# Designs tried in a protein design chat: miniprotein binders against a7ua95r516to809. Part 59

Target 1, 294 residues: a7ua95r516to809
Amino acid sequence: ASLSLLSISDLVPDLQFIFFWMSNAIEILYFIQQKSPAYMQTIELMDDKAGSKESLLSATISANEEAMTILEEVIMYTFQQCVYYITKTLYVVLPGLLDCNPFGTEPSSEQCRRAAGVCVCAVCVMPEAVRRVVSVFQTTSDLLQQYQVHSEIQSQMFAYLFFFTNVSLFNQLIDKGPARGWFQRSRVLQIQASVKILLDWAKGAGHNHLAQKFFAKFCSTVTILASPPQQLSQMSWKALCAEHPSLKPVQLHRILTQYQLMAELGPLPIWQPSSEDEAYIYRTVDLLESFENH

## First folded at step 17 (miniprotein)

Design jl10
Fold by ESMFold2, fold request of step 18:
Structure jl10 (fold): chain B 294 residues (1-294), chain A 86 residues (1-86)
Amino acid sequence: as target 1 above (294 residues)
Amino acid sequence: SDEAERMALDARRMIEEAQRLAEQGDHEEAIRLLLESVEIAARSGDPYLLVKVAIYAIILALQTGDEDVIRRAEEVLRRAKELLYS
């Protein structure tokens, strides 16, 4: 059965189940990795009168490799299942980031209203769309800690979630941006502010290095779009490529084309691609990012 | 050593039969056999037989969908870990 349009809270029981079994598989894998050398040594020190020591050692090495292989497969399977459920939830909530206004001033709680001026409390509160995305990340973090999942696996999980988020936001912006007005400068500044809230969460959760790495393409896109026309017009194509290496030529070209249109800088191209890149600026097959991961 | 070798052979046969039962969809009998094999695997002195019991309990729990089988798999895993870590 499909779990489309469900919140992360509806999926928690399924995630708890999978995390429990995955965590146990990880625990056993690390145990045998730690204890295997000592166990092999006990076999090597045995009396070799029957000549069976070498055969036993060989069989034990084979059993160890088989166990590790199976455990790694179980861990990979359970990891993929967790990712499937979590990204299904992310897919539903991520588009709202591109439509929300983090600069809004409307208060949403009685406590916030009484404690301070209305506009102060409103600017301190996360927009609902951003809150929904943060809730998915926070719930995932809480589950990983609850089940004491090894830190390497936690890092891999968030690396994938940030990768998924980056691809999803980038593709939505490029594909739907013209129709939705998302390339207007005021909207880009709102999007930039919303992304900063996600980056701040990642930093506070101990994942700053992963967020810096895996949000690079979307952040580069928003940075370019948020640039004042006077500053951006002074930058050459070569300088923009050097500053934003995560962007493919077709992607940079599309972003600059939309920027020029929205800033009303006229129809004549301002940025001239290098001769090498000119071959690639119209390759629309390369425009959107693939979710291919593994 | 002869007793340990007999225990190892018995545990292997039980684990292999549990695998066949699970492949046939008989998860209840598969987990019952895994639980019986835990003590025998421990007495064999081969830690990799206990590891195999634990692995197949995990696999069975993940594939079954039967809440009673899952609960029994948790018991098998708990017992196998106790014996393995001792």
Scores: ipSAE 0.796, ipTM 0.949, lowest interface PAE 0.5, mean pLDDT 86
Fold by OpenDDE base, fold request of step 18:
Structure jl10 (fold): chain B 294 residues (1-294), chain A 86 residues (1-86)
Amino acid sequence: as target 1 above (294 residues)
Amino acid sequence: SDEAERMALDARRMIEEAQRLAEQGDHEEAIRLLLESVEIAARSGDPYLLVKVAIYAIILALQTGDEDVIRRAEEVLRRAKELLYS
């Protein structure tokens, strides 16, 4: 299937398979962690017949360490596979979020899988492009819940998915935004509204803290771009750095430069980087976010 | 007991042979040996043998593209879990 046609629904069987085995590996890991101390204590309480107890204890410790190591590897492998499939789907649907007009009246084409008939849930009333993104996260959440995956693993998965989403959206906006017209005020307001819908979903799903943390850079970028020229032109470089600490100096400088061009403001001395930041604004290698820094 | 020790040794050998067979691509015979080893491992009284059987069933299921092997791995896993929680 062309990448353009890939939906999260198409990956559900593969994800279910991986989640099943991952959840069982996690369950066995926790079983060992809970039972091993008591089992070792039972061996310690056995009558020592000529060093057999020490040998048995040593063998049990070794078996426990081996089992824990292998289970951790299996869990990590299955986790990575899940993330791979989910991020592959996100990669396909995320560009649509930047082009989305959430103020349009067209209903979502896809009905909620949870309801028979016309559903008026928050997901079903979303713009199609936003709904597709939310559907990836919702499907992930539903699968994690279905297989009763431990909350820590769920949090790690959502942290990574939000990280990936932020990096992808930020990089696309910075790299392609000027050429695509995404820096135009009307388009920025559409993006801001679309992202707000996603953040509201994340809040409703119990992931508010993670979403706020990992979307900070993209949200800061959109907030700056959505700011009225009259307001933003009164903010100094230092004030903007303080207000948007998630942005590197090079990133903030790029955003402000593109904003200036888009808004036809001309050079603004108030946006001049500090002497401390002046060397950093030219570090183009730091302009785009890396997917490796998670 | 001498019988439990013998069963532990037998289960270990079966698990090791299953692993060797799986590495050779003989997933069908590997899963058969794992399934046989579950009951022997349980009778040995060593819970780590049951854990090892379950782990190798998981690994084998993740490595194989054979639906019958996957189904049997699920059976091995289910049975190992039943015996671990008994």
Scores: ipSAE 0.774, ipTM 0.937, lowest interface PAE 0.6, mean pLDDT 91
Fold by ESMFold2, fold request of step 18:
Structure jl10 (fold): chain B 294 residues (1-294), chain A 86 residues (1-86)
Amino acid sequence: as target 1 above (294 residues)
Amino acid sequence: SDEAERMALDARRMIEEAQRLAEQGDHEEAIRLLLESVEIAARSGDPYLLVKVAIYAIILALQTGDEDVIRRAEEVLRRAKELLYS
């Protein structure tokens, strides 16, 4: 499935295949880790009348290390394949969150039909752009549960998916935001509302801690941009850095510059970078985030 | 005891031959040998032979693309797990 897939539903068969074999490799790895000490102990307590006990123990240790190494490689390979397929679809749907108007979207007729069409059912309907992103996360969660993937691995997968989402949204906002009009106040408020819906899904799905950790940079950016001028103009550079530690100086400087343009504010002395940070506000190599896990 | 040692030698030999067949691209014969080795590995009393059978079944399933080999790898894995967890 190296072809251009447009929907998570199209890749479900490939994901089902990979999850099945990955979950079994994980299961066996954890079984060996749990049972190996007891098995080694039985060998250590054996009589050594033939003098072969030490040789058997050494061979068993070697077999254990080989098995664990191969299983870890299989798990890493299958995990990376799952992430590759899932993030390919996520990359396609994420930009829609920046263009979404969550306040003006009518519920789809399919959503109303499944929810019996009553007003309480319409409250559960998401804007289409948010729904597309949630569908990727929900399908992933459903597959992980279907194949009973160990909870530690499920957490690692969502940690990476949230990391990928944060990097993708942040980079597109910073890079394309001026040309797309995404720094306009009404647009920022729409983006904030759309992200809130996504964060509420993550909380309900049991991933609140991971979402809070890995969305921090994008959420900080939107929080600053959504702040009323009367409040933001009273916050010093040092105060903003302290409140938003996930933002690098060059990133905070760029966000404030865009804010000044849209709010028609001139340079504010209170936003002057500290003398230490002033050396960093022009490091454009640090402006966009890397998709590599650092 | 002596029979268990012979079973371990036989299972190890079959697993090594299955690995060689898989490296040569003969996935159908490789999985056939792995399936035959499951009970022999279990009777040997060495749990790491069952683990090795399960590992190679997983690797074959991920490499092959042949649906018949994949189906047989699922059977090998199921049997190996049943015996391993008992």
Scores: ipSAE 0.800, ipTM 0.950, lowest interface PAE 0.5, mean pLDDT 86
Fold by OpenDDE base, fold request of step 18:
Structure jl10 (fold): chain B 294 residues (1-294), chain A 86 residues (1-86)
Amino acid sequence: as target 1 above (294 residues)
Amino acid sequence: SDEAERMALDARRMIEEAQRLAEQGDHEEAIRLLLESVEIAARSGDPYLLVKVAIYAIILALQTGDEDVIRRAEEVLRRAKELLYS
């Protein structure tokens, strides 16, 4: 099957397998963490028969440390495998979000499988491209819940997935946006609306804080690009930096430069970088976000 | 007790052998030894042996492509958990 047709539903069996073993590893880890102190205390309270107690305690400590280490490795491995599969699916569906017209009347072809009839749930009324992205996150959430994965691990999973999504969307917008017309105000407004639907879903799913945090860079970019020329041309570099602290100087400079070109604005002295930022605007290596720095 | 210590030693040896076999690609024999070791580990009274059995069942399931081995690993894990929570 071409990678382009990979649905999250196709990965569910593999993800279920990994989540099963991951959840059991986590459960055992927490069991050890909770029981080990009491168990060690029971050994410490035993009658010292000729140094046997100290040796037993030492052996128990060692066994605990070994078990904890191995479990952490297993959990990390399984976590990485889950992320790998989910991000592969996101990679396929995320470009569709940038090309989506959420104001179009095209009915979502796939109705919610949960309802025997016409479902009018928030997901079913989503544009198809947005729904596909949301479906990845929803499936992940459903699986995490199904296997009762610890809330901390769930939060880490969503943090990473939102991070990945932000990096992917941001990099695509910065790199390909000018060529694809995504910097046109009408297109930007479509992107903004699509992302808002995703953020509204994340809020409804209880991930509002994580979504706001990890989508900040992409949202800032879209907000700037969605701004009317008359408004944005009145904002200084310093004001824009202050309003959009998630953007590096090189990123903001690129966005403004492309905006200027798109809007056919002459050079705007008010958008000139500060003397402090002037050295950084030429750091093209910092223009795109890295997937590795999370 | 001398019996518990003997059981602990036996369980450790079985687990170590299971690991060795798994590393050699003999997943079927490895999981068999793990399954046998569960009850011995429980009789030893050392909960960390049960934990170790469970861990290696998880690892073996993740490493193997054999569905029967996976199913047996689930059984090992289930039994180990039952005994850990008893």
Scores: ipSAE 0.759, ipTM 0.931, lowest interface PAE 0.6, mean pLDDT 91
Fold by OpenDDE base, fold request of step 18:
Structure jl10 (fold): chain B 294 residues (1-294), chain A 86 residues (1-86)
Amino acid sequence: as target 1 above (294 residues)
Amino acid sequence: SDEAERMALDARRMIEEAQRLAEQGDHEEAIRLLLESVEIAARSGDPYLLVKVAIYAIILALQTGDEDVIRRAEEVLRRAKELLYS
């Protein structure tokens, strides 16, 4: 099947399988964590017949530690598998966000499967490209809830997915943006609107803080690029650094340089990096975000 | 009790053997041994043996790709959980 046809719905059975086993592993972990102290206390209260108590306690501690370790490994493994499948789907659908015109009149082709009729939910009224991305997150949320996955694991899952999404979108925008015309103001405004819809969904889903945190780089980039030349040209390098602390100096410099080219602005001394940042603006290795540093 | 200790030893051996078999790719025999070990583990009175059985059932289910083994792993897990919560 063409990677372009891969939908999150196609991965639901695999995800359900993994989430089932993950949730059971988490449940057992939680059981051990809650019951082990009481069990150990019971052993401690036993009559010490010939050092058997200490040996039993030691063996129990060891068994507990072993079980906890293995369960954590299983949980981590299953978590990683889930992330792998979900991010694979995101990888396919995320580029569509950058090319999306959210102001277009095309109705979403796929109706929300939850409603027997015309669903007017926020997801159903989204542009198709945005809806596809949101559908990945919504499906993930639904599955996590279905299997009653611990809230911490849910938060970690969304944190990683938002991280991945930000890195992917940021890197694509920085790398391909100039060539694809994504730095053009009209296109930037479309991207900004599309991202806003995604962020609004994340807010509605209870993930506002995570979304704001992990999308900061991409949002900052889009915000700068969406700024009118008249406004942005009045902002100093230091002011831009302060307003967009999520951007590395090299990233900000790249954005401003490309903005300058796109807007046909002459040299702007006000955007000149500080002497402190001058060494950093040439660190091209830091230009793109890494997927490994989450 | 001497019987409980014997049951614990037997369960442990069965679990270890199941693990070895699973590592060798003998998933069907591994899950069979795990299923047999559940009741023995429960009779031993050691809850951590039940936990081990459950863990290895989960691991085996994730590794096997065999639907029958997966179903049996679910059964092992269910039974282990029932006994853990009893």
Scores: ipSAE 0.759, ipTM 0.930, lowest interface PAE 0.6, mean pLDDT 91

Design jl10
Fold by ESMFold2, look of step 17:
Structure jl10 (fold): chain B 294 residues (1-294), chain A 86 residues (1-86)
Amino acid sequence: as target 1 above (294 residues)
Amino acid sequence: SDEAERMALDARRMIEEAQRLAEQGDHEEAIRLLLESVEIAARSGDPYLLVKVAIYAIILALQTGDEDVIRRAEEVLRRAKELLYS
């Protein structure tokens, strides 16, 4: 109903409104793109009575270009409005993935036993924090299908949502991870398990390639932090850069430095940046990712 | 042909007036003119006049906060699509 409502279910009426008008604009755009050549050919084949055929054709071409331009603007505006609403709800629920335990020590099992009427909740149910994120993605997918939004636009929508998710999770992990204890190996394994559930949802929904593309930076970070300390400490800086090309030098350096501290391997630097990379490891402006796509 | 040209002129004039009214904030009069223009645009034989009617119904629905205007814009769009896809 309003921007202050940060549950996806509360935003469904507003999203339904926007999707209805966006889907119709898309439908008309595709229709004129498909039918315009045949209509133009009909004009070209007509007799040139009173010398008006060329004027009619020119006016028709101009009308077609104008219609496509306006429809593209409408589609862009409505798409951006949908993304705005959806990412606001996603922003609220994403941090919970970094704090949750997907391995079944959830308080929800105890709460489920105390509900009206005895109920034994399955241990394999999706953790609450993961359910909240999946609910946003699933509701979005359901709405896109309900309004028969063109598959190319659906893919673009999920590309933006996965990009947003990666930036949000990566920035919070890097910025808040040391203070929150998220670099501890047991927590990293919990985070890894939670993200796997999201990736499995994306694969089942037909978006596996998009998720693999857009989660690369966050997944690389988690992979490094989940590595056994002895194995990681024997890898060179060059080898780590080659294994994790999605990470900038400043990002890789920060992750490795925090890993060394949390693993209690002492203060002496284990990984020495190459002379080429040494100029880049202190560029604090490059540490956090931008929500703006370049 | 002469009747179709007269219909095209009439539809174009009505659509242009509806655009001006919508820009002035008179959404009720704008949607009334768009609704009246649908059948005239269809009889003109120019599909881009129907496309314009549909486009401006969409734009008006997205700009207005008036539920009656939105409902009428949906009817304009539905009818314009039926005639366009026929």
Scores: ipSAE 0.804, ipTM 0.951, lowest interface PAE 0.5, mean pLDDT 84

